# VH-VL binders against 26S proteasome non-ATPase regulatory subunit 3 homolog A (RPN3A): the designs that were tried, part 3

Target 1, 182 residues: 26S proteasome non-ATPase regulatory subunit 3 homolog A (RPN3A), of Arabidopsis thaliana (Mouse-ear cress) (q9lnu4r240to421)
Amino acid sequence: CRYLFYLGKIRTIQLEYTDAKESLLQAARKAPIAALGFRIQCNKWAILVRLLLGEIPERSIFTQKGMEKALRPYFELTNAVRIGDLELFRTVQEKFLDTFAQDRTHNLIVRLRHNVIRTGLRNISISYSRISLPDVAKKLRLNSENPVADAESIVAKAIRDGAIDATIDHKNGCMVSKETGD
Short names: E, the ipSAE of ESMFold2; O, the ipSAE of OpenDDE; V2, 0.75 times the mean of E and O plus 0.25 times the DockQ between their complexes.

## First folded at step 1 (VH-VL)

Design b11 (framework fv_ramucirumab; at its last look DockQ between E and O 0.02; V2 from the best seeds 0.00; counts 0 for: pae E 7.5 > 2, placed apart)
Fold by OpenDDE, look of step 2:
Structure b11 (fold): chain C 182 residues (1-182), chain A 120 residues (1-120), chain B 107 residues (1-107)
Amino acid sequence: as target 1 above (182 residues)
Amino acid sequence: EVQLVQSGGGLVKPGGSLRLSCAASGFTFSSYSMNWVRQAPGKGLEWVSSISSSSDYIYYADSVKGRFTISRDNAKNSLYLQMNSLRAEDTAVYYCARGWEDYYDAFDIWGQGTMVTVSS
Amino acid sequence: DIQMTQSPSSVSASIGDRVTITCRASQGISDWLGWYQQKPGKAPKLLIYAASSLQSGVPSRFSGSGSGTYFTLTISSLQAEDFAVYFCQQAYSFPLTFGGGTKVDIK
């Protein structure tokens, strides 16, 4: 099981998330019951890899016997990713900075920012047929010198990548979502 | 006692407007997301809108986008639904419902419902 | 949008019967699924959240299971007060969506 965990981490670093997920989950399943610390580590990495894949782990993962406290940071992180709340995501990162550093998962979490933004934008796209780019920036809680410009870039990229079904009305500075999206 | 008490609604002509209210008591209102769900006569449940605890996030069903506005006043422990440009298909019992915090899980507390009838 | 397909639409059963209702999601929703009971003229009542967690005050004869795309609500031994309409609801992503409902009536 230790080999599988190490393999999972290597695959994660190599951006082979699908294979990483398999390795980490197998490691977690095969780990001895008494190896609580090890199982916790397996779960932490598995949670992040699943999030990076766009999958939201089951809530039961976070309430496993003996793991609730240890997985709390990752639960809160998962929640932020799930709802696409960038401010919450930042807050969680700051709140548990030391934990993520100790777990050496900080770099993975940084990668999740993109997922948070995408999810948030998707939710906005679904919720509003038309919304101004300034409002998009506000809802995404973009924290930059030029939040509107950033929002436009984010929206444009998401459209280009097919992440959302929408167009940008440049004349009115709005994102226009199609009714049959997502 | 935790409860939601609704008011408003009634009969209105197509194109008309109504405002629904939901008064919360027995819990820290400002800590919970709030939601509207409607049910047409003899039909199933349809989610209408949701608003986060601090109103930072607002969501609408496609069927009501641009016509309905959800809002809340945490100082008054109140949730509102402004319904404009009402259509016959908006006829339904409307429920306010409390969500679990801001991550929008299940709805554990419901109002008694308010009937909205849109008819010429 | 995530479509929730609930089955059966109706079921006739007797007191003491085991009743199972299914809900399928058009895509994976992990365990972000709730079950509600609704009686005529009343608001829905939450029974199960997180696919399998029993809401406080709900009888233990109610249980939920499943994860991903397939979910079930089970009433182990139907009681007289259980005749109602039941709905599943996904809370995985917006727009929030409900199943079509299952009417449990007396045989």
Scores: ipSAE 0.017, ipTM 0.559, lowest interface PAE 6.7, mean pLDDT 92
Fold by ESMFold2, look of step 2:
Structure b11 (fold): chain C 182 residues (1-182), chain A 120 residues (1-120), chain B 107 residues (1-107)
Amino acid sequence: as target 1 above (182 residues)
Amino acid sequence: EVQLVQSGGGLVKPGGSLRLSCAASGFTFSSYSMNWVRQAPGKGLEWVSSISSSSDYIYYADSVKGRFTISRDNAKNSLYLQMNSLRAEDTAVYYCARGWEDYYDAFDIWGQGTMVTVSS
Amino acid sequence: DIQMTQSPSSVSASIGDRVTITCRASQGISDWLGWYQQKPGKAPKLLIYAASSLQSGVPSRFSGSGSGTYFTLTISSLQAEDFAVYFCQQAYSFPLTFGGGTKVDIK
């Protein structure tokens, strides 16, 4: 119940996401029907920790009785992460800035940028055997002052972390995806 | 000094109306849920209604739904219960009680009680 | 609706006695249970919340236990000021409901 919720938040801050998920999901399951506000907070944090773990919560979580309006910002956030669309992700952060600040989740949501990029790159690597780094930057909707340099750095990190199975052809400025069956 | 001071009770005929008030002092009223609990003479306690700190969530017992309206004015630190279409079975002492927003099992501050008598 | 059943309905006891009051819920309510004391002509007073957490300012001779459907309030050594009526209350779901009360009388 309330202890499990605060334990889950502490473990999230400590980057112990698997333990945090366990505490938050148990708090959500044990939350009484009468404590709607508490149930909503448990669900918000559980959704966020699941996203940080690379999971995509099912639609039914967002339509629980009495919670749909309150969970809408996190539903839109989940969709941006699922699609791997950085432009949508930035739009959701801006649209619900006050809500995420009030929930004290805004700094945690910033951490999701890496998950959005990972999903976007995986989608690109599945769709293209070979793609130029400028086209990767365009597909990811990178809006920095040097999006091609950002794309190279992002792709290099994703390869290093094992998030995609690819190489960089530096001579031609391309990401080359190794053959994979999906 | 944390207090809830009640007013507005009295004697009324069936079908009549009364408005109960509960004035809070000594704490941040807008941070707490507020509740009404009643007790018929010689009987136990019966929950009547609850309102969240922001008024976003309001609940009623089935026996009063449609007849009673709970409200609060956070600027005036006041809780209200508008009681319409009163019946003999509504005769009770009515208490206002403070609760924590997430903890409806912890009514930690109670008003002194206001008697409502519904008699023909 | 969740029915709360208290037993006994009354008990006669002497100062120094250990008194135990039970409360049963008609369905599971986890630990969302409060205990209240009420003296004649007074509002109820919170003793225990979350089934076992002692409210600030309540003497340590009061204790609560239980989870699910079965709960107890114990007074380890009854004092003169403890003669009152005691109520349990569930907060798991609306409507919030109270037990019927247990009167603790002087023997």
Scores: ipSAE 0.014, ipTM 0.608, lowest interface PAE 7.5, mean pLDDT 88
Fold by ESMFold2-Fast, scan of step 1:
Structure b11 (fold): chain C 182 residues (1-182), chain A 120 residues (1-120), chain B 107 residues (1-107)
Amino acid sequence: as target 1 above (182 residues)
Amino acid sequence: EVQLVQSGGGLVKPGGSLRLSCAASGFTFSSYSMNWVRQAPGKGLEWVSSISSSSDYIYYADSVKGRFTISRDNAKNSLYLQMNSLRAEDTAVYYCARGWEDYYDAFDIWGQGTMVTVSS
Amino acid sequence: DIQMTQSPSSVSASIGDRVTITCRASQGISDWLGWYQQKPGKAPKLLIYAASSLQSGVPSRFSGSGSGTYFTLTISSLQAEDFAVYFCQQAYSFPLTFGGGTKVDIK
């Protein structure tokens, strides 16, 4: 029951974001050249919505003439999400705090932390055959009261969901990603 | 001019170790992600490892994780690949390459390549 | 892992021909795709980034297109210096992966 309720909520949010993304991208593409500011604003929101949907925006969006400077904060944010770098994510939020506040995008950016954690864990599992849960917590920048317990929970859920190919060595407190065969 | 100059490599027996070096010049090395890509004789390209500009984030291909270590010294404008427990299948030309900023894409500058041969 | 499949594995062409190489990703990668050229005994050279953006210094006869899972590299009028192996590469997610390569050879 509870599971079905939360699944339905997630699907509803994703459908809303999908519609928003298409509308924003269409508006940006059809805007007159003279309406650069409007096109920039639409692209900022489209980037955030796409990241929240688990999509990485087109790289070419960030190199458009007249947009590269205005979209720079969103390019750095996209990089943090794409590579799963929570320290970069935090640094980008702090560096561009005033810009995100002025753009009224701060609330959506806060929600991206979940996407960064998910990608970060996948990249950890790819890069390390064995890593301690405290190190997982450190790399994911978990700042809760019990970061090691949270890391274990996050890892266990990812294993259950098939997002990573790993096991938890409870005795040694480690995540073991791939059998070495030696 | 912007360039990457490689050194190290050679012939080693299975189980041996080698360290490759890649010296950067003509750009702000500390602002770019760096990458290692290898190519076995007559074969295609295989990504080996990447390191962020700050060394905070490091990635390895499954075939080399636990055996290879990527590192960099930004003060010396140098990138390294420490290769341990070498296998015959590691025989390849190894290239260092610069990513576009910290994005690990658009490898626009490549070293000349260093041959690593693992055989008895 | 994202698998990159190139076709054809090789193509024989004459100077002045239009050559098209295709690359397919096993999942959507948006436009996080580059194309590289490699001549015998040399390091690869970046030709195209972001699927369709021409790298500085690369001749305009090279062009890239596509998004999602299907991409093409086109050489509009093949020159003698274009006989090489071409590779696509996705940079959407780790591990980074290359296509198997397409050899463009003299007919």
Scores: ipSAE 0.343, ipTM 0.768, lowest interface PAE 3.7, mean pLDDT 86
ESMFold2 (binder alone), look of step 2: mean pLDDT 94; pTM 0.959

Design b2 (framework fv_ramucirumab)
Fold by ESMFold2-Fast, scan of step 1:
Parts: sequence; structure tokens; C-alpha cells
Structure b2 (fold): chain C 182 residues (1-182), chain A 120 residues (1-120), chain B 107 residues (1-107)
Amino acid sequence: as target 1 above (182 residues)
Amino acid sequence: EVQLVQSGGGLVKPGGSLRLSCAASGFTFSSYDMNWVRQAPGKGLEWVSSISSSSSYIYYADSVKGRFTISRDNAKNSLYLQMNSLRAEDTAVYYCARVYDDWGEAFDIWGQGTMVTVSS
Amino acid sequence: DIQMTQSPSSVSASIGDRVTITCRASQGIDSWLGWYQQKPGKAPKLLIYDASSLQSGVPSRFSGSGSGTYFTLTISSLQAEDFAVYFCQQANSFPYTFGGGTKVDIK
């Protein structure tokens, strides 16, 4: 069971998320009852890998007997990713900073910022046929040195990756979405 | 609708081979671990084999190790069980089943079952 | 292997009765236990997962309890459609194992 746990961690570090998820889930499933702490740790990493893959773990995962309290920070993190709320994401990171540091998951959680932004942008593209890049930056709650330039970069990448069906109107500084309304 | 549809059963003589198929629809097949479970006539359920979502982890019951091979084709949303060196005691209805979550918790969706009869 | 022992092997009951089926694991399995219902000629149907969580679409008269090595499935008021064979299954470790089954029959 330890072999699968280490393999999962190695794959996660190497950014082979799909393989890492599978290794960690197998390790968690094969762990004996006496290794509850080991199973909890495998679940924490598997949740993060699933989120990085764009998958939202089922609520039942967080209410497993003996694990609910330990997985609470990861449940709140999952909720922020699911909603696409970058401010909530930052609040959760700050609230559970010590826990994530102790679990050695902080570096993976930082990478989840990309998934939060992608979901938030997807929600924007569905809601607005046309929106200015400064307003995109505001709605995504970007708090960087140059939020508008960051918004343009984020939108361009999302278009290239197929995450949204939109174009950038460079002349007017707007995102024009082909996915609009209810 | 989430469903698993099976095919490939039949009557074979001892020492023969047979391949079972299980076609998935209504869910993202590539995200779920899959299992084969069998039931001899009038008897209980026996777990046969499991395969992880990417095929990286495969497990077999001791009774079928070396004779049966589980495989999947995620592009075709299909699960397979290749059965070689069949014995009379392999006579059973074979079910394919989906793991409830990737966590290996329970089998929430089952195929209709395929009868395999091994007799002279 | 984890051995799953069900009792009773069969029970005769009347409509409206409270039916209790027990399942014992040879070693601790936490809550990694499911309960299934099987009717003649049909595939098993998941009733309970994680020892006590009711599967969507399953009537509330079914309930599960227990953890570790001792588990119970209860049908609070038996209905005509509940006459079937019931199986427990552990998913704590490989190989996955099932109980021998409990046949709930008409008195």
C-alpha cells in the first residue's frame, strides 16, 4: 500500500495528474483500518489532483466516517473551485494556511488558482455576450499589478484551450462571447 | 440514462475460451473503476476482477488469476473479460459493475448479466 | 481475505414486519460496506453505501448501521416488493468480498 502512495506522490510532483489520481485512490482503497491517518492523507492528495484535472469530488467523500474534520479544509477549497470564486479561494487559503503547510499541499493548492479563474471566466462568458476586459478583471477579482493585462492573457489562454467560446475585440478591449444567456 | 449493456456469453467446453463485453453509456466511462462480479446458479456473489480508470491497476480473485484478463477501451466506452482455460466451476452469470465513486466504495450501476456455461 | 458472514441465511416474514439482517467482517473495515438487493433473474441493486448512506431512489424504510466489524441492514416495514436476497459487500481492501446472502421470504 505504501508503494502505491509514494508512486502517487511522485506522479503528482511530475504533473502527471491522471496517473497520480489513480495511484492515490488505489492506495486509499487498499489501506487497512488501522491506517486511518494514511487513508486521510491519500484522500487529501487525491482531492487536489482531481480538482487540478477539472473534476469536482462528490460531497460524500468529505463526510467519510473518521475523516470529516480532517477533510473540512479541502471541502471548503473544493467549494471555492466549484463556484469559481477567487476571493473565497483566497479566504480559504488564508483560513487554513497552517493546515495546508503541515499537509505539504500548499504548492498544489496555489496551482488551483488557475482552475478557479477558468471556472469564473466560464461563468462570465455564459452571462455576457460582450464585456470589457477591465470588467472581466473586476468580476474575477484579479488583484495584481496589471489586472487588465492579466485578464486579456487569461481570456486569450481560455480561448486557445477551448475552455470558452469567445473572441477578443482588441480595438474596444472587450471579450465577445458566443455563449450567452440562460 | 446511465447503463451497462453486456454481451458475449454462451456455452463452452472445459479448457475453452470466451470473451465478455460490457458497453457503457450515459456517463464518463473513462473516469470510473470497473469490476466483474459473478454468481454461480443458486449461489452468492463472487468478485472476479477490477480495473482502474486508466488500466494502470488491475486485480483478480485468486480463483481466476492467470486464466482471466480484464481490459477496457475508454475510446469505445467498453469493458472486457477474456476467459481462458475455463473450468466447470466458472459456470455463472457474469456482471459488469461501476464503482460508485473512484474511491472504490460500492457498485452502483450493474449490467444485466451474461450467462457462461462450462460443460462437456 | 476479509470474510463476510451474514445472518440469518433466510428469514420468513409478513408484510409490515421489521426485518433485520446482520453482517460481520473478520477484520475491521471502517464503513467500507455496501448492501445490495437481488430479485430472481435480475442484477443486484445498491441499497446502502458507506454502511449507512441511502442510495438515491431507495425507499426510506431501508436503513443501514454499524462500523468496524458489525453491520446491520433494517427494513422498518416489509413490503411485497422487498421479498428478495440481500448481500453485504466490503470494499475496504482487495479482494472485495460479499456475504453469503440472506433470503427474505414470505411466511
Scores: ipSAE 0.006, ipTM 0.471, lowest interface PAE 14.6, mean pLDDT 83

Design b3 (framework fv_maftivimab; at its last look DockQ between E and O 0.75; V2 from the best seeds 0.00; counts 0 for: pae E 3.9 > 2)
Fold by ESMFold2, look of step 2:
Structure b3 (fold): chain C 182 residues (1-182), chain A 120 residues (1-120), chain B 106 residues (1-106)
Amino acid sequence: as target 1 above (182 residues)
Amino acid sequence: EVQLVESGGGLVQPGGSLRLSCAASGFTFSSYWMNWVRQAPGKGLEWVSTISGSGDSTYYADSVKGRFTISRDNSKNTLYLQMNSLRAEDTAVYYCAKGDYEWSDAFDIWGQGTMVTVSS
Amino acid sequence: DIQMTQSPSSLSASVGDRVTITCRASQSISDYLNWYQQKPGKAPKLLIYAASSLQSGVPSRFSGSGSGTDFTLTISSLQPEDFATYYCQQSYDTPTFGQGTRLEIK
């Protein structure tokens, strides 16, 4: 089960997230119940890989016996991604800086910023057929000096990447979504 | 013993304002996210607002955005809800509720509520 | 918003009956589903969190199941003190509650 864990980490570094997820979950399942520290590490990396894939892990993963305290930083990280709140994401990274450094996950977590933004933007695109770019910036909690310009750049990139199905109405300064769920 | 005690409810005219308080005791208040949930007479439960332990993150139901402001004073172990531009549909019992982190841990401790009545 | 629909809106049952209450979400919420009990004039009380985890101090006759969109609360052997209104609540996104199920014991 250690080789599955290291294979999962290697595949994560190689951006092969689907294969990484499978290896990490198998490692966690095959680990003896007494190998708590190893199972915790498997879960930490599996959580991160799932987040990079755009998945939100089940609440019950974070309450597994003997793991709740150790997984709390990753639960808070997961919630920042789920909510799509960039300020909360930054706060979680600062709060648990030493933990993420010790786990050697800090660089991987930096990649999650893109997913936080995309999660927030995806939720906006499902909820609104049309929304102003200033309101997009507010909902994403962008705290830069020019949050509306950042919102336009973020939306444009998401459209180019195919992450959302939308257009920008430059004349009116709004995003027009083709993915409205309601 | 964990306790939450709401106060500040009362009768107010439409367009008026009220400020609700929730006094917390028996736990490290600043470590926990706090919530307001309301219940109109004879109706179901409606989430109103959530605030992070530090107070840096706040969230609101669409029905109250722009009119209500959640805040906390961690030195006084007190949660607040400033309600402006009150409407008849804001008439409800307002509950203060505790979770461990935002709403995903569920609301495990509730106060007994304070009644807000908005009528002319 | 994620809409939560409870069924039935009300029911009557006898002591000892097995009672089920269902809750349906308008989209998948994984296992981010909680159940509350509320007696008249009282605040809600948490029964079940994460779809199936029993809150401390809650009698074992209460159980929860489900994942995704369909959830159930079961009372295996109804007791007189179980007269109450029951609410489901999703915690996947900003919270929403079902409309409630009023349980009356004959």
Scores: ipSAE 0.359, ipTM 0.768, lowest interface PAE 3.9, mean pLDDT 88
Fold by ESMFold2-Fast, scan of step 1:
Structure b3 (fold): chain C 182 residues (1-182), chain A 120 residues (1-120), chain B 106 residues (1-106)
Amino acid sequence: as target 1 above (182 residues)
Amino acid sequence: EVQLVESGGGLVQPGGSLRLSCAASGFTFSSYWMNWVRQAPGKGLEWVSTISGSGDSTYYADSVKGRFTISRDNSKNTLYLQMNSLRAEDTAVYYCAKGDYEWSDAFDIWGQGTMVTVSS
Amino acid sequence: DIQMTQSPSSLSASVGDRVTITCRASQSISDYLNWYQQKPGKAPKLLIYAASSLQSGVPSRFSGSGSGTDFTLTISSLQPEDFATYYCQQSYDTPTFGQGTRLEIK
C-alpha cells in the first residue's frame, strides 16, 4: 500500500500521470479503514493527477465521512476544472493556499490552469457560433502582455488538437464555431 | 429554519421585464451558490441560472442568455433574477434553490416558487 | 448539453410494491446524478445525491444506484406518501433534468 503511494508520487513528479494515477488509486483502495490519514493523502494526489489527465473524479469520493472536510479544497478545484472557470480556479487557489503548500501540491495545481482553459474554450465554442478573439481572451480571463494574441494561439492549438470544432476568421479576428446547436 | 422565499412574480406582456427576488434565512448565504429553476405549467423542471457565493461567476441556460441576469446582495441575503425581453415560453413557476455545496452540485433547499405569466 | 431521459414516463403501483425508475444520460456523467421528489403544487425535494447517497431525513426505503450513463431510483416498499413525480438531474455539466416519472396509485 505504502509502496504504491510513493511510486505514485514519484511518477507524478516525473510527469508520468497515467502510471501515477493507477498507483495512487490502488494505494487508496488497498489502505485499511483505520489508515484514514494515509487514504486521504492518496486521494489528494490521485485527484490532481486525474484532473491533469482530463478526468473528473467521482463525486462519491468527496462525500464519505472523514473525506468531506479533508478533500474540500480538492473538490473545489475539481469544480473549477470541470466548469472551466479561471476566476473560480484562482479564487480556490487563494482560499486554500496554505493547505496546498502544506500538502506540497501547489506546483501540480499551477499546471491545472491549462486544463481549466481548455474546458472554458470548449464551453465558449459551444455557446457562440461567432465570437471575437478579444472577447475570447476576456471570457478566459487571460492576464498576459498580449491577451488577444494568446487567445488566438490557444484557439489555434485547440483546433489543431481536435478539442474544438471551429475555425479562425483572421480578417475579422473571430472564432467561428462549426457546432452551433440550433 | 433554513428558508428561501421568492417574490416578484406576476403577469407581464411579451417583450416586457420583471425582476424576481429570493430572500434567504437560516444559513450563511454568501457561502453557497444559488440557482433559479423554472417549471412551465404541467411540464418538467428546467435549470435557468446559477451564481457563485461571491457573485463573480454566473451561468445561464442557452434559452435565457442575453435576456436574463442573475445577481445577489449578500448584505441583504437576497438573490435576484432580472428578466428582460420576456416571451410566452418563459411562462413558469420560478424556484429559488440553494446548492448543497459551493458549486450547485445538488439543490438541497428550495423556495415555494413564484408564478410568472407572459401573456397579452 | 447533456440530455437526461427517464423511463417510464408514468407508472401505477400499490402500497407495499417495489418500484424502480430509470434515468439515462446522453454521455457519461460518472456519479454526478441527483434524484428529486415533487408533489403537486409543491417545490421539489432532494432525495439522493452522488447517484447513491441518501439525503438527510429521507426514509431508507429510497435508494439510488448506477454510474456512467444508466441510473436507477428504487423504493423498496411503497408508502402512500410516495405517490409523486420523480426527477433525475445531472450536475456533471450545466444542470439538466429528466422529463420526470409520475408515480400514481393503481
Scores: ipSAE 0.490, ipTM 0.805, lowest interface PAE 2.3, mean pLDDT 87
Fold by OpenDDE, look of step 2:
Structure b3 (fold): chain C 182 residues (1-182), chain A 120 residues (1-120), chain B 106 residues (1-106)
Amino acid sequence: as target 1 above (182 residues)
Amino acid sequence: EVQLVESGGGLVQPGGSLRLSCAASGFTFSSYWMNWVRQAPGKGLEWVSTISGSGDSTYYADSVKGRFTISRDNSKNTLYLQMNSLRAEDTAVYYCAKGDYEWSDAFDIWGQGTMVTVSS
Amino acid sequence: DIQMTQSPSSLSASVGDRVTITCRASQSISDYLNWYQQKPGKAPKLLIYAASSLQSGVPSRFSGSGSGTDFTLTISSLQPEDFATYYCQQSYDTPTFGQGTRLEIK
């Protein structure tokens, strides 16, 4: 069990998230029930890896017996990612900074910012056929010195990467989405 | 005993304003997200608004966005809903509901509700 | 918004009957699904959270199942106090409710 956990961590660091997920989940499943601390650690890493893969862990993962308090930071983190709320994400990250540092998961969480932005932008793209870049920045809750410029860069990258089906109207400073809402 | 008690409902004309309050007791109020859910007479439940424990994050249904404001005073264990530019379709029983955890949780405790009637 | 569709909108049953109510989401919501019971003139009561977790104090005759888009609430043996309206609610995104299922006495 410990071997699988360490393997999962190594794979995570190596950006092999799919394989990491398998290792971490197996570690969690095979761990003795009495090894609560170890099981909690396995779940923490598994949660983050799944988020990095674009998955949203089931709520039941966070309500496992004896793990609710320990997994609370990761639950709140998951919620921020799930709804694509960058401000909430920042708040949670700051709120539980020490926890994430102790768990040595801080670096992974930093990577999740991308997922939060992507989710937020996806939600915007399916909600609006046309939206100004300033409004995109506001809805994403960007807090940089140049939020509009950042929004443009973010949107451009998302389009380039195929994350959203949209175009940028540079003349009018708008994102034009081709996607239909669900 | 965990308890929520709404107040502030009543009759108001279209375009008018009303402020609802929800007094909480029996739990650490500031630790939980709070919600407003409404129910028109003879109809189903409709989520209205949510606010985080600290009050830093607020969310609104599209039907009330720009007109309603959710807020809280954690020192008074009280949740508020400021309703402006009221419409006939806002007529409903308004419930305050406690979150079980944060945002993605269920509403595990409900108040008795307060009736808001918007009519000319 | 995610749309929740319950089935049936209403049904009649007798005490002792097994009752099943279904809820479908317009998109996958994993297990972020809750069930509520509401009696006339009363506030809703939480029955099930996370699709299948029984809320404290709720009788074991209530159970929930499902994941993704399709969910089910089951009452194994209907009791007189179970006649009410039931609602599903997703908490994956901004909360939305099903239209409700009214369970009446046959």
Scores: ipSAE 0.184, ipTM 0.756, lowest interface PAE 2.4, mean pLDDT 92
ESMFold2 (binder alone), look of step 2: mean pLDDT 93; pTM 0.948

Design b4 (framework fv_maftivimab)
Fold by ESMFold2-Fast, scan of step 1:
Structure b4 (fold): chain C 182 residues (1-182), chain A 120 residues (1-120), chain B 106 residues (1-106)
Amino acid sequence: as target 1 above (182 residues)
Amino acid sequence: EVQLVESGGGLVQPGGSLRLSCAASGFTFSDYAMNWVRQAPGKGLEWVSTISDSGGSTYYADSVKGRFTISRDNSKNTLYLQMNSLRAEDTAVYYCAKDLYEGDYAFDIWGQGTMVTVSS
Amino acid sequence: DIQMTQSPSSLSASVGDRVTITCRASQSIDSYLNWYQQKPGKAPKLLIYAASSLQSGVPSRFSGSGSGTDFTLTISSLQPEDFATYYCQQSYSTYTFGQGTRLEIK
């Protein structure tokens, strides 16, 4: 059970997310019922790995007997990722800074920022048939040295990855979305 | 006793502005996301706006985006809704509501509501 | 964004009846579904959250089930105080209420 847990953590750090997810879930399943603390730790890492893979863990995971309180910080992280809210994401990181440091999950959580942005962009593409890149940057709350260029890069990648059904109007500096309801 | 009390409703002409307040007591206000929900006479519930516990994130229904602004003052345990460019279809009872847990996305405590009438 | 449709819009029932109200989401919302009860002239009351979790103080005759797109609220043995309007609400991406189901005395 312990070997599978360590293997899961090592694979996660090395970007072997799919293998890490499988190892962590297997470790949780094989843990004796009396090893609640170990099972909680496996679930924390499995939640993060699933989020990094673009999966939203089902709500029932967070209401398991004996785990509800311990998984609350991870539930709030999951909600920020699911909604695509960077400000909520930053607030959750700050609120539970000590917990994430003690769990040694802080570095993985930092990487979830990209997943939050992706979801936020998907929400924008559904809401707007046409939106300027500066407004995209503002809505995603990009605070980089060049928010507009970052927004264009983020939009272009999302289009290439099939995350949104849109095009970039480079002449007018806009994102043109085709994801309107019928 | 956990309570939410709305105030600021009234009669206003189309194009006018109005600010609603919601006074919270009996819980740690700064730990919870807060919401505004409205209900037009004889109609169903419509979610209007949400603000995170810190006030850093705000969300709006498409029908009110650009016209309404949600805000909060955690030092005063008060939630606000600034309503601008009001329309007849904004006529409704406005409720404030608290999230069940921070981030748990269910409205467990509701105020009694305040009536906003937009009429000429 | 996410649309919520309740069925039926209204129904008539007698005290002691088993009553079922359904709610359908336009896309998968996992189990992020809440149920509320509203009596005339009063604010709504939370009954069920996370599709199946009974809110503290709510009678055990109320239960919720479902996941994904299809959800059900059940009242196992209707009481006089249960005649009200019931609303579902998705909490997966912001919030959307269903149009409501009015439960009336037969």
Scores: ipSAE 0.007, ipTM 0.556, lowest interface PAE 11.8, mean pLDDT 84

